# VHH binders against q9m2c9, part 41

Target 1, 358 residues: q9m2c9
Amino acid sequence: MACIVEDPQRAGQSNETQIALISGVPDDISKSCLARVPREYHMAMKCVSRRWRDFVCSDEMCDYRNEFNLAESWIYALCRDISGGVFLHMLNPFSSRRSWKRINDYPYIPMREGMGFAVLGKRLFVLGGCGWLEDATDEIYCYDAAMNTWFDVVPPLSTKRCYFACETLDGKIIAIGGLGLNPNAKRTWDIYDPLTRTCKSCSDVNIVPEMEDSFVMDGRIYIRGGVGGSSTAVYSASSGIWERMDDDMASGWRGPAVVVAGDLYVLDQTFGAKLTMWCKDTRMWIHIGKLSQLVMKQPCRLVSIGNSIFVIGKDCSTVVIDVENVRKNKMNGVMVCSSIPKTWDDDIDVISCKSVAI
Below, E stands for the ipSAE of ESMFold2; O stands for the ipSAE of OpenDDE; V2 stands for 0.75 times the mean of E and O plus 0.25 times the DockQ between their complexes.

## First folded at step 14 (VHH; framework vhh_7nfr_2)

Design a105 (at its last look DockQ between E and O 0.62; V2 from the best seeds 0.00; counts 0 for: pae E 3.4 > 2)
Fold by OpenDDE, look of step 14:
Structure a105 (fold): chain B 358 residues (1-358), chain A 122 residues (1-122)
Amino acid sequence: as target 1 above (358 residues)
Amino acid sequence: QVQLQESGGGLVQPGGSLRLSCAASGFTFSNYAMSWVRQAPGEGREWVSSISGSGGSTYYADSVKGRFTIARDNVKNTLYLLMDSLKSDDTAVYYCARSTYESGYEYLFDIWGQGTQVTVSS
């Protein structure tokens, strides 16, 4: 009995008269119009029709918005509560009502510590981590900011990791060092390439153990680790090699770091909260200012949008620093900052913060 | 409720063939790319194959290329995996998974079946 594999080719393109996105308007114009709608309304737009939903959630929408400089950056914070639960908070920094909102939990992100957090396009990735009873994991989760949906990612990390550095470079997610069952994991990094759907593990002796912090600047990945954060390394994508970071630069890296308009800023949290900037020309760290302890609850994380640094502390307490203003107004050492009040009564630790532009 | 249910797994000899099925419910099946993912004992999940919502595009892992065929029946809301020339290394739990509706993101899955065991053993 010859199973007639009916040639699925003849599924008649039912000319389903593609219902116009907007009645009486060509789709190209409609798309252009829809792309101009502020991000805060995108959720509502998805409720209009399936076609609207699909478009709003599409890369095409993102492309339109980028092309026309309409993309809006929102801040996402990976957080942990007292119960050990991990959740994602979101802040629209440009809203008149600046408040953090909890994103629906991914049902399977168990009590994990030491997770990596990365952004690629409109997607956030949560990588690895360790549980109370479990060793390091290789699991990867993805939150699509446009879809407002969590996904599982396959393949997982090549190496189970916790407390590792996680950065994005050249469209790839780089997981660097960390702890795990594999003792060699400390000197390895994984390169996750979404395009090829591959995760490759590489090793370099210059990768520092016990990763504390990382940032990307000028196409290079900087990592800090070791006992007390004393070891640093720099990865160049062009060479594929890790090198030691320059001592003069490394010496001032004493806290969370963020790059703003090509410049490196560090929040030194040792005695209060001091913002410092690395001057590339003079090769010196410059003191920018101090944050009031009243508005900031440590430990803090940094994220930048445009010319602004967002300092996000415990309970998602947020201080916004305009670096242009700070540079111009050498006021008496106190930075003029705007604060976003706490919206949560719960004791929340901020693990990592990233911005996503849509 | 969105649900995926795999079937068709079993024990087969090397060189044998199996046909896996995945019944989908609770969503518009044709709007989503669907995938097969497998997990061997002690191994991580491995992408096997994906098919676009319309069925017009198919993708395969190198490990199964030329041996496996992914297909779908959108009328029956069913995903298929035809597995030919099975090898011992193909032994795994095979999961049906819903991918994103966006093309090119077959590595993202939001819904999983319970899986079906495929054992290739002599």
Scores: ipSAE 0.701, ipTM 0.874, lowest interface PAE 0.5, mean pLDDT 88
Fold by ESMFold2, look of step 14:
Structure a105 (fold): chain B 358 residues (1-358), chain A 122 residues (1-122)
Amino acid sequence: as target 1 above (358 residues)
Amino acid sequence: QVQLQESGGGLVQPGGSLRLSCAASGFTFSNYAMSWVRQAPGEGREWVSSISGSGGSTYYADSVKGRFTIARDNVKNTLYLLMDSLKSDDTAVYYCARSTYESGYEYLFDIWGQGTQVTVSS
């Protein structure tokens, strides 16, 4: 091979912006090809060249994959070890050998409790929190799942808070209530928009204090709080108004919740470990099935990917439940389960779980 | 080892001027957008200004627009902030920060300097 033919787009250029992604292929075609590569190989792609690394980590690639229904959701668990250290575990549910892997710790995240955990696009945000001897913070850290790197986020929250509800809605992170140096933190919420670098603080005397749990459904944030979960509230994004939750819906919210294709599922552990679903039409909770207590150690968190619910307990012990038949009404009441081994780490508490699609 | 080192802070009277410098080493300086971020006592960090890797685009917080000028020298690997018409509200520790690899991420920072104190008081 004595003759080398240069890419025509590269001819006569010496700067880095003119080097073709794939020699002999227009860049728009190259990007289409690279964006279709399964996510498990993206790490290797970042090692090919600077241009490949920049594209793999770009919003352009993430946007292309979402637009063409190529995005793959991986699960990230915010965890605490016995020393109080906070870190992430990650699970690729599409791998033939599914196992939890620890993400490198961000060395400057202080040991703390009561943090918010939210997802925007390819990025995970850890917000606020407090320590045994430290007051609540307003600090925000971001893990970019495409770059596999932690970043400091500026500006911080408007209100220092811990033990608060935290959810993503309409491209913004909503941090609700909680505790902090500001005595009125419990009656406020911050609307954090990282793209515009703004954080708007709002207040309402009717905000539920002492947050326990939350979920997002149909453009609303549902929160449960108060003594023993006795108080519930709903934030409506379209109006910016807080309302009381439907009493029938609230009555069955007795454990961790997840939304699958617009349907609310709750793992109710009051009388054993049973999965229930809220039926909007009848306004009743429907029993889906019972999980063996031998499989799962509390506390549990729920995450959905497609028609699968991942039940994640202590040490990241995980059960996967397929609810496809229930949604399609093909095989009523039948649960298809599998399990994923816990991590090798001892005494790992799972604070929160989210999925990130890239 | 990646390093950012600020200098040029000090005590000035209201209406005075200061020039901050940030020496960068351990990375290809021109590939990164660079920013100044400040933190007043008891407050959170506040973005001040950013400049693209080439120096062709500059951005300023409304609180400093018209008074501060960001610049970079990609030969000397140095970031600058020229501060004019200083006010007491400008009192803060000023940090040089490396923005993300990608343009448009001026709210994400992976490398920070130690900071330099600017105090505006009579």
Scores: ipSAE 0.319, ipTM 0.749, lowest interface PAE 3.4, mean pLDDT 81
ESMFold2 (binder alone), look of step 14: mean pLDDT 86; pTM 0.875

Design a106 (at its last look DockQ between E and O 0.49; V2 from the best seeds 0.00; counts 0 for: pae E 5.2 > 2)
Fold by OpenDDE, look of step 14:
Structure a106 (fold): chain B 358 residues (1-358), chain A 122 residues (1-122)
Amino acid sequence: as target 1 above (358 residues)
Amino acid sequence: QVQLQESGGGLVQPGGSLRLSCAASGFDFSNYAMSWVRQAPGEGREWVSAISGSGGSTYYADSVKGRFTIARDNVKNTLYLLMDSLKSDDTAVYYCARSTYESGYEYLFDIWGQGTQVTVSS
């Protein structure tokens, strides 16, 4: 019985008269119009029609918004509660009512520690981690900010990792070092390429063990690890090699780091909260100012949007620092900051923060 | 409720053939790319094959290319995987998974079936 594989080719392109996005308006114009709608309304837009939904969630929408400088950056915080549950919080920093909102939980994110957090385009990635009873994992989850949906990612990491550095470079997610069952994992990094759907593992002796922090600057990945954060390394994508970080630069890296407009800022949390900046020209760390202890709950994470640094602490307490203002107004060492009040009563630890522009 | 249900797995000898099916319900099946993903014992999940919503485009992992054929029937809301020339290395739980409706993101899955066991053994 010859299974007549009916040639699927004849599925008649039913000219389903593609219902115009906006009645009476050419699609190009419609798309341009829709792209101009503020991000806060995108959820509502998705409810208008399937076509609207598809467009709003599409890369095309993002491209439009980027092209016209309409993209809005929101902050996403990977958080852990007392129960060990992991969840994602979101903040629209430009809203008149600045409040953190909990995003719907991915049903399967187990109680994990040491997860990587990365952004590619409109998507957030949560990688690896370890459970209380479980060793490091290789699982990758993706949250699409436009779709407001969680996805599983295949393939997983090449190496199970926890407490590793995670950065994005050249459209790839880089998972660096960390802990795991594999002793060699500490000196390896994974390169996840969404385009090729591959995760490659590489090794370099210069990768520092016990990863504490990382950042990307000028196309390079900087990592800090070792006992007490004493070891640093720099990865250059052009060479594919890890090198030791310069001592003068490394010496001031004493806390969370963030790059703003090409400049490196570090929050030293050893004695209060001191913001310092690396001056590339003089090769010196410059003290920028101090944060009030009243507004900051440690431990804090940093994320930048435009010329602003968001300091996000325990319970998602948030302080906003305008770096331009701070540079101009050397007011007696205390930085003038705006604060976003705590909206949560629960004890929440902020694991990592990233911004996503849509 | 969105649901995927795999069937057709079983024991087969090396060189044999199997046909997996995945019944989809609770969503517009034709609007989503669908994939087969497999997981061998002790291994991570491996993408096997994907097919676009319309069925016009198919993709295969190198490991199965030329041996496996993915197909779909959008009228029946069913995804298929024809597996020919099966090897011992093909032994795995095979999952049907729904990808995002966006093209090019076949590595993202939001809905999974329960899986069907395929065992290739002499």
Scores: ipSAE 0.772, ipTM 0.904, lowest interface PAE 0.4, mean pLDDT 88
Fold by ESMFold2, look of step 14:
Structure a106 (fold): chain B 358 residues (1-358), chain A 122 residues (1-122)
Amino acid sequence: as target 1 above (358 residues)
Amino acid sequence: QVQLQESGGGLVQPGGSLRLSCAASGFDFSNYAMSWVRQAPGEGREWVSAISGSGGSTYYADSVKGRFTIARDNVKNTLYLLMDSLKSDDTAVYYCARSTYESGYEYLFDIWGQGTQVTVSS
């Protein structure tokens, strides 16, 4: 197992004899108990025995925690340092001391740009990209957050691409548009299904704009290209149909976006940091408030956990907005928010952020 | 040091048969699902077949079902691929790969062999 290989202090020994998870306790009861342990202690649990490590790293444990609403979301930021190296930072937002921690790099992920970043279950996928002297690639790498291990992924994308929109919808990873020496990448999208080991390439005659940003809401992928009079599109993976985004909705999409409880929020950073929300009932953008702390530099990324929006800027400097609390507790139109200090690693850019629930 | 070493590749005629072997060392072989993955010239890698750690479950890509058989010997720490009714489009480098421990996720590989060439031509 990858977790065992990366931990030189392997708990227990491999043999054919089945060793109980907890002596004197049936395994199904033991698994129920172990699955209820808070995620911050899972690393220590992996040190107890080989059987504990295997269970803690398993999809069975993750599935149990999700089924019983025990799953805890941690944030993972795909980052680039000044040398061009790509790596992950991780944040446990529930710990008493919230700080970003760097995950050890997988040594075979080259210095690439324009990679896709997607989440599927307990796993983070890094897709495609290009280097200084390299055309776009179709390679896919996966970080398993339960095992804390990197994997190569097969099959690769059907189309080599970089600087593309990449989202997870309905258990599949959708890689849309982008660049490559082959100009047809701009007109295609790949539907990657890792469970069936398939990647299907689809095309539409140059209707998909150059990718700038995307989000997923209500079973659809929203895509923005351009700046003024922005071109937008909406994709439904179930039907394969591309539609135009509502013009009123598109008009307020002027920055990074995130969805909280089915509601779209956008951070507009022109001359400050202003949070707005799309109100479905009135079909209007509502001003939520301004951030009191402008400590972040572009680019900023957004990710949500529960009712909280995490605004993550340069060096992983982070502001946390609880959208229910800030509506109730504004001070002269300025939201009262908490912050998380920047990482020790100076001069890093945040490429993308996702949450992983385990 | 974890290692996988393939052998048994070569040149065969269409309709012929070939047996590939993969010797595993440096890890507890019986605890891992194993796969064969192939790469034709100029193409991406394609998953071919997988077998569970115990050997109780086997899986095949549609392109090889009924023609290929995966097997393992957990005493000898060896993975096998028995290939029958070979076609020209089976020509590829065949890799032995260690899969994730979990069933149903035979798309994640952390350890690869160096590959063995299989060529099907007249």
Scores: ipSAE 0.191, ipTM 0.677, lowest interface PAE 5.2, mean pLDDT 81
ESMFold2 (binder alone), look of step 14: mean pLDDT 85; pTM 0.869

Design a107 (at its last look DockQ between E and O 0.53; V2 from the best seeds 0.00; counts 0 for: pae E 2.6 > 2)
Fold by ESMFold2, look of step 14:
Order: C-alpha cells, then structure tokens, then sequence
Structure a107 (fold): chain B 358 residues (1-358), chain A 122 residues (1-122)
C-alpha cells in the first residue's frame, strides 16, 4: 500500500498483549465496563496499568462510548499569553466544580497568529498561521485529548495560510481563504482529511476576501468578513458551490455565532450585549434576552454543549447560557446565567474554542 | 532522553542506490510504529514509508513503492530505508519519525530526527 491504510479507530492495538485487563474477566466484558466510567476518572484509569492506559487512550474506547451514547463533551480553548505563547485550557462543564485547567505545554508549538482550530473525533488540529515577521505556514499540529499530548501532522496544508476560516464538515477539515505568499489564497480552500492524508485544493472567485468569523449549519459553512461584517458567503459541501448569504440572515450576524440543535444564535455585544436566534421559517431574528455580564471583552468565543452556550472571553472567563432556562428565568429582559471563574493565567487571550466528545 | 539520529545520506547518480539508518534511543523501540518522511526544498513534508512496531507490516507512498524498502532491527533499535532506482525527484532531507502508537496512526508524529540529505544528480 502507498499510504498508511489501517483501521484508524483501532490504531495502537496489538494482539501481542496477553495479560487480562481485569483478572478473571474476559477482555470484551472488561472493555465494556471500563468504557462506561465517566470521563473525569479516565486520567486515574491510565495509572492502573499499561493495558488500561492503552485502552483508555484508544480509538476503540472512544468509538464504543460514542456508539453507546456515553460520550462526554469537554471544552478546549486555544489561548495566547502576553509573550505570544500558544497553549490550551480545558473545561469539564459537568463536574461539580467547574474550573478551567491549563493543559501542559508541548514545546514544539510555534508562536503563531491567525491559526485554524478544528476538531475531528478525539483530536484537535491547529493549522497554519504566521509569525510576527514571518509569512504564513502550512504546518499542522494535533492534540489528542485522550492521550493528552501533541503531535506533528503530515502532510501539511496544500496552501500556506493565516487568518482563514477553519471548520470541520463531513469528517474533513475545510480551510478557507486567508493570507499568505500566494496572492490568490483569498480565493482558495483546502479540503483536508488527516485520516487518509488527503488534501484537495480548490478555488472560486466568490470567496469572501477578509475572514472574521464562520460557523457550520446544515452541511454549509457560513463566512463573515469585510469592514463591519459587510461581506458574507456560504459554502455548500454537497455541491462545492459558493453563494451569497441571505441578506436578512446576514444583517443580524453582528457578533459571535453558534449553532444549538440546528438553530443559529448570535451574541451581539454592541452596547447591552444580547442573544438573538435566527428563525428560518419567518426569516427574522428573534430576541432571546440580554446578557448582564458586561465585563466580557472582545474577542469572545462561543461553543455549545446540549442546550447550553458557553461565552468565553479574556482569561477564559465564562458565562453559561442555558437556552431552555433563560426562557423561564429572565429578570427585566436580562438572562439569568451562571458563570465559571477565569483561569489563573492572567492576560490570556482566547483564540478559538471547540468541544471534544470522548 | 528520547532521540532519533539519521545517517547514510549523500550524493548519488540517477538509478543509484542508498541506505539510510536511524538510531533510536531512550524509549522501547518495538512499541512504536516508525516512518520515513522527506522534505524537498520549498515543499511541504511528504510521508514516504512506515513500518509497524513488530516489523510485520510495511507501507509505502505511491511515489516510492517498488523502489524503497523500509526495515527495522528491534535488537539494535535501528530503522532503515533502502532506496533503489533513485530519481532526481527523490532529492530531499529524509527524517525518521516516531508515533505514540504501535500502528495505525502513521500521520501523527511526536519525535523527529535531525534529518539526512539525499541528493540525486548527474
């Protein structure tokens, strides 16, 4: 075979292991039991034995948990400190004490700006970016959340880029537009599949020249750019076609966006921060409520888990909006929300945030 | 201290042969799949070949299949790449690389060697 073609969900498993996971218990029963342990205890399970560590970190365990609806989503924030160092913070939103934890640095992560950040399975990918005096790169780094470690990824992107839209769609990472030595980078996108080591480079004149934000909804990537969000575009993965975003939809996209259960929410932080939702049937934005936490400075990032929107700002300070509960618990039009304390790493900017289900 | 050190690069004529070696230390070598990855001037890194921890499975990029042979010696903790029928397109720095897995994820690498230059010209 010319490429590495193995079952990636079984990577690292070997028949050479001949010691039972649990003495006196068949391995298939043991694996079923271990896979049902809540994710917060997985770190302790890695300390039991080498076989336990290998299983806890395996694609087999992750796949089992997903298949049986046991997966738990944790939030990962890609952060930068004042010196320009890049690292991750992690939040378990389901624990009794919700607090951000800094993930130990991997020394080979470069000090870059304008990087893409995407999730596939249990893995986070950091793509491209540029240095302060350096042009864009095509490099890709991967953090495996089960192993809690970083890897270099090959092949790199087909196009060196920074300040680009980066989203996961149909099991692939789509890197769109941006800046770089290629003067046409603004009009190209890469369709990257790290599992098959395939990268397809495409071009179209309809791509938005300047990328500010993006989201994925209903098999499409929506992109906002230009001065004050004046430029918008939509990529349809099924057709490979770029088209203009609905004007009414675009008019209300005036802040960070997130999709919750197929519905688009936008947090408009213009004086008096408010949450709105796009109603497809009426083509109107519906006001949900005001956010009372005016200390959240831009840029902030949104991520959703279930019916909850996590608003993550400077130093990972976080406000949690439960869209079901805010319908019941508004006070003078102000949403009643919970908060999660900022991290101990003061003066930290959040570049991007994503959730990983294991 | 985990370390990979390549050797055996050099100048060779088209159609010639070369053998690369990579000495591994500081880890249990047989527990890890190993790869050769190359980088030509001005290009991105390109995966070339991989071998499972036991040595029982080998994999090759289309561009080198039938011409290159990967091998390992788990007693000496050494990875090899035997290169035959070399072409000018094979000119690159060749790296050996380790994954954290025994097999199956030969696109993720945590440890790299310093590289050895292979130049094919007449």
Amino acid sequence: as target 1 above (358 residues)
Amino acid sequence: QVQLQESGGGLVQPGGSLRLSCAASGFTFSNYAMSWVRQAPGEGREWVSAISGSGGSTYYADSVKGRFTIARDNVKNTLYLLMDSLKSDDTAVYYCARSMYESGYEYLFDIWGQGTQVTVSS
Scores: ipSAE 0.386, ipTM 0.778, lowest interface PAE 2.6, mean pLDDT 82
Fold by OpenDDE, look of step 14:
Structure a107 (fold): chain B 358 residues (1-358), chain A 122 residues (1-122)
Amino acid sequence: as target 1 above (358 residues)
Amino acid sequence: QVQLQESGGGLVQPGGSLRLSCAASGFTFSNYAMSWVRQAPGEGREWVSAISGSGGSTYYADSVKGRFTIARDNVKNTLYLLMDSLKSDDTAVYYCARSMYESGYEYLFDIWGQGTQVTVSS
């Protein structure tokens, strides 16, 4: 009885007459038109048709928007509530009605601490963390900002980590140090490559333990850790080696850091909130200004969009600092800032903030 | 409700074969790429195989390439994994997972089954 392996080839290309994106308009023009629609309307666009949805969610859409400088950066905050629940908040900073919105809860991130937060393209990644009853995890979750959907990522991290530094470099997610069951984890870093779908673990003795903060500047990853944040290291992608950070630069790194237009800014939260800038030419930290304690609830996180620094504190209280204006208007040490009022009555801790451009 | 349910797991001898099935419900099955992911005891999840929504494209991890075959029946809303030449290292819980293929990111999954145990032992 000859099992007639029916040649699966004849699945009839049902010429499903691809319904035009826009009736009477060539698809290329339609796509160009759709790509010009402001990001705030993308959710609505996805409701028009399946084809619209698919396009809006596609990398092609992102490419169009990037090519024509239409991409809009929104801020995403990984947050924790009093219950220990982890959730994602989103802010459109360009909206006339600037308000934080809660994104649908990821069902599987209950009560985690010490998670990494990274952005690649239009996607946010939540990595690792520890639970109350559980040791460090190696789990990776992905939120696609265009799709407004959460995903699990496989493979997981090579090493279970919590309270680790997490950055993106050259299209890869770098998880550095942290705590875990593996004592060696403190001196290791993982490289997650989404293109190859691989996670590689590397070790370097110069990786500082007990990670507190990190940032990327000029193609280098800077990390701060150790007891009281006293240890720093710098990774160069070109060499693949971790080195000690220069002392003069390290000395001023006393809080959350953000890079704006190639310059490093640090919010010193020791006595109030002082914004400082690292001057590369003079190799000195410059005081930029002080933030009012009335508008800022510590602890704060920093994220930059364009020439603006967003200071995001408890309950997603947000202060916006225009760096250009601050540099120009050295008026009497007071920074002119705009504030985004609290939209939440709940006690929310901001774990990390990132921006995603779509 | 969106649901995936695996079946077909069991005990098999090295060199043996198994056929896993995953029944999908609650969504348009043909619109989604599907994957098999496995988790061995004490290990992380490992991607095994993926198939496009149409079934036209198949992908395999190097560890299973040439031995496993992924297939789907979009009429029956069922995903299959034919496992041949099974090895002890193939012992794991096997999960079917829905992926958003259109994104080109096969490592992203939004829905999982409960898993089916595959044990390869002499």
Scores: ipSAE 0.062, ipTM 0.523, lowest interface PAE 2.3, mean pLDDT 85
ESMFold2 (binder alone), look of step 14: mean pLDDT 85; pTM 0.868

Design a108 (at its last look DockQ between E and O 0.01; V2 from the best seeds 0.00; counts 0 for: pae E 15.4 > 2, placed apart)
Fold by ESMFold2, look of step 14:
Structure a108 (fold): chain B 358 residues (1-358), chain A 122 residues (1-122)
Amino acid sequence: as target 1 above (358 residues)
Amino acid sequence: QVQLQESGGGLVQPGGSLRLSCAASGFTFSNYAMSWVRQAPGEGREWVSAISGSGGSTYYADSVKGRFTIARDNVKNTLYLLMDSLKSDDTAVYYCARSTWESGYEYLFDIWGQGTQVTVSS
């Protein structure tokens, strides 16, 4: 068995000559092989060499995995413990074990309410929020899921915000409305561009100042705000215009929402968490099913991977619902699901959940 | 570990019969409603039948009513599906599934078996 070591004769090459990823193998072939390794093992690959670590964490590897349909989506839950501390839990839904794991707490994220949580590429962003008696902040914290580490320095929002809508659209993070001592937050939205590391602020008199929920569908951001979700609006990224939401569609939006392959699902958390789907053709909400209190503790959050909806409640209790039959227009009167046990950490509130594909 | 294991599938002629079994382990079997779900090649999943945790209530899809019988043995932790008068349209992989509801007509399933193939040749 030969060790993977640098060829000593290659030490005389120019400073710009790269050390081979695998001795005796062209780098293009090595990258093809390494990119096909399941994500579960990527942490171990980073320990092999600096070249392996750099490749595993690179945009090139992520791009290759996306191109060849190898990307794996893991779920990240933004959580709060009893002390008010904010941290992440992570779930590999493809693991045979399928259990939630706590991510290292560094950097310290101060106790806050009304924070935004967004995903762009391989990175998770925690934005804004306010503390007890404290005004809103413009701070952004960024976790890189490929590197498994927090960034030291992240440019802030243009506008301090809490209790705002936060979504990713067209490669940018959009923070909409919210509260703060500066009244500009109420009728503005910030567009954060990670490529330029800039944040641009826009305004419109039609923005509702307090936001409760949002989702993205067909290149549009849908928002619900005001008392009991009494106000709704739609932002179209292609035109930059705010539009009115369909009244029939808005009437059934009474809880967390998720989009699966272009279809909108909403969890109404009254009487045991009822899942419904918006049917565009009939303009009706269709009852899909109701979750048992034996396996799910409210309040719940939703995230999708493929044809599966992950319903994540208190203590990270999780039910996975397969909506393949509904999505493929096959009606059989059954919804398929599975459960994942709650974490060992008691009294965890789940603030928000997102998936990251790498 | 919670586990469901199906058996009893195979090849049958139209009009024939089969008995499917599903062995359950790792949970209190009698506390949960159980179902059979099938998937034909290239089609979505179709719910077939369900039985309450006690076995006191049984439910059937219209496509199998009168031909299939669901049963359970809470001593042996085993679910059964007795399939009579089989048709070519019954050709599918049959899955045993645990419901998140104890009873009812609308089901969400959290634990699945690996499935057993049933083929009805014309």
Scores: ipSAE 0.000, ipTM 0.257, lowest interface PAE 15.4, mean pLDDT 79
Fold by OpenDDE, look of step 14:
Structure a108 (fold): chain B 358 residues (1-358), chain A 122 residues (1-122)
Amino acid sequence: as target 1 above (358 residues)
Amino acid sequence: QVQLQESGGGLVQPGGSLRLSCAASGFTFSNYAMSWVRQAPGEGREWVSAISGSGGSTYYADSVKGRFTIARDNVKNTLYLLMDSLKSDDTAVYYCARSTWESGYEYLFDIWGQGTQVTVSS
């Protein structure tokens, strides 16, 4: 626990007449005004002045935008190219010109596989992974979406991990299972708490090995792993234990999963692309629809924003599914979707996708 | 170019003292919190100490609390780490690192020095 020793004496911060954010406007009003500026202009705003930059990049800005329901969710995709290079792509899904943009080069991790990807607030975290010639790592990197800057994170993971499940729960990053030099790593999870700057390792025999997928629903972490994805487990933060997932629910988890408005959706990619939904009331999987093979390049990842599911495949090919519309308009089993065309000619694999609201 | 350069490392006996320095260039030094991070052989990086941009706030890992003192000279663009009562476990490469400009995020670093070796041995 880092003890903050506040030296009480230097209260003499010279009243440096803080240059007003906006000339002639009280700062509170200025902040409110700035917070209303669309996210696409935040980069430009940071160029106005240092104070603007600082505010735009601050948690305060995020708080304002959340308070006024102005926060905009963008999609971030961790990607790998044919060279093995890892990079981050970004999509503003609500732009008139929806296109993926490559973010600044991933500074530190050439040729890594099996990385975890998590979001906390305005920050993205890339965790662990394996190199071609290297074993699992414990390194953590952070991209601040507001700052558009990469950071190293200290401390690292307590356990080196590759191909592990990574989720966020209660303000903490949870790294679950995976491969590594430590044979026990498969039955462990790390809890990274950025507030306390601690990474705690825990073990549970119910953690499934060889993680394939994970999601968070109703305050619980669901994981799928094992040979052929046959093993599932559920973590409850309240109990601190892992339990076996119910068989009826587990049986339909045959692909990437995403939670939308409290409901679980799964994209089954075994024979085409079928979207299914878990009905909590009936405890049955419901077929929602099929995606056209013409618009989908497998393997795909899922991310949700509002009532929309974004299916992101190779080369960041993107299909958008409005779940409300699909529920209402079942036309001949094919879902009406919008597509975002490929913007790059490069062969890129999408490792993981997350949304960040700012 | 943004740069951090550590110095002052060396061999010291247990119970001894060292003073590390980190020269910063290429950015407004006083606007950033700075940290010392160390890495022992075969170990991960460990946060040691942090100091706010103004120098008004200092933070220490429990492992070094009471023994180490972080300081900065914003006029000289230099970060310091005074290490007293050194132990064998303090043996590591010590890095100075620039933290985010935001308070409370001292675990995030964007710029690192090359490090300086500190060896505590009898």
Scores: ipSAE 0.683, ipTM 0.865, lowest interface PAE 0.5, mean pLDDT 88
ESMFold2 (binder alone), look of step 14: mean pLDDT 85; pTM 0.865

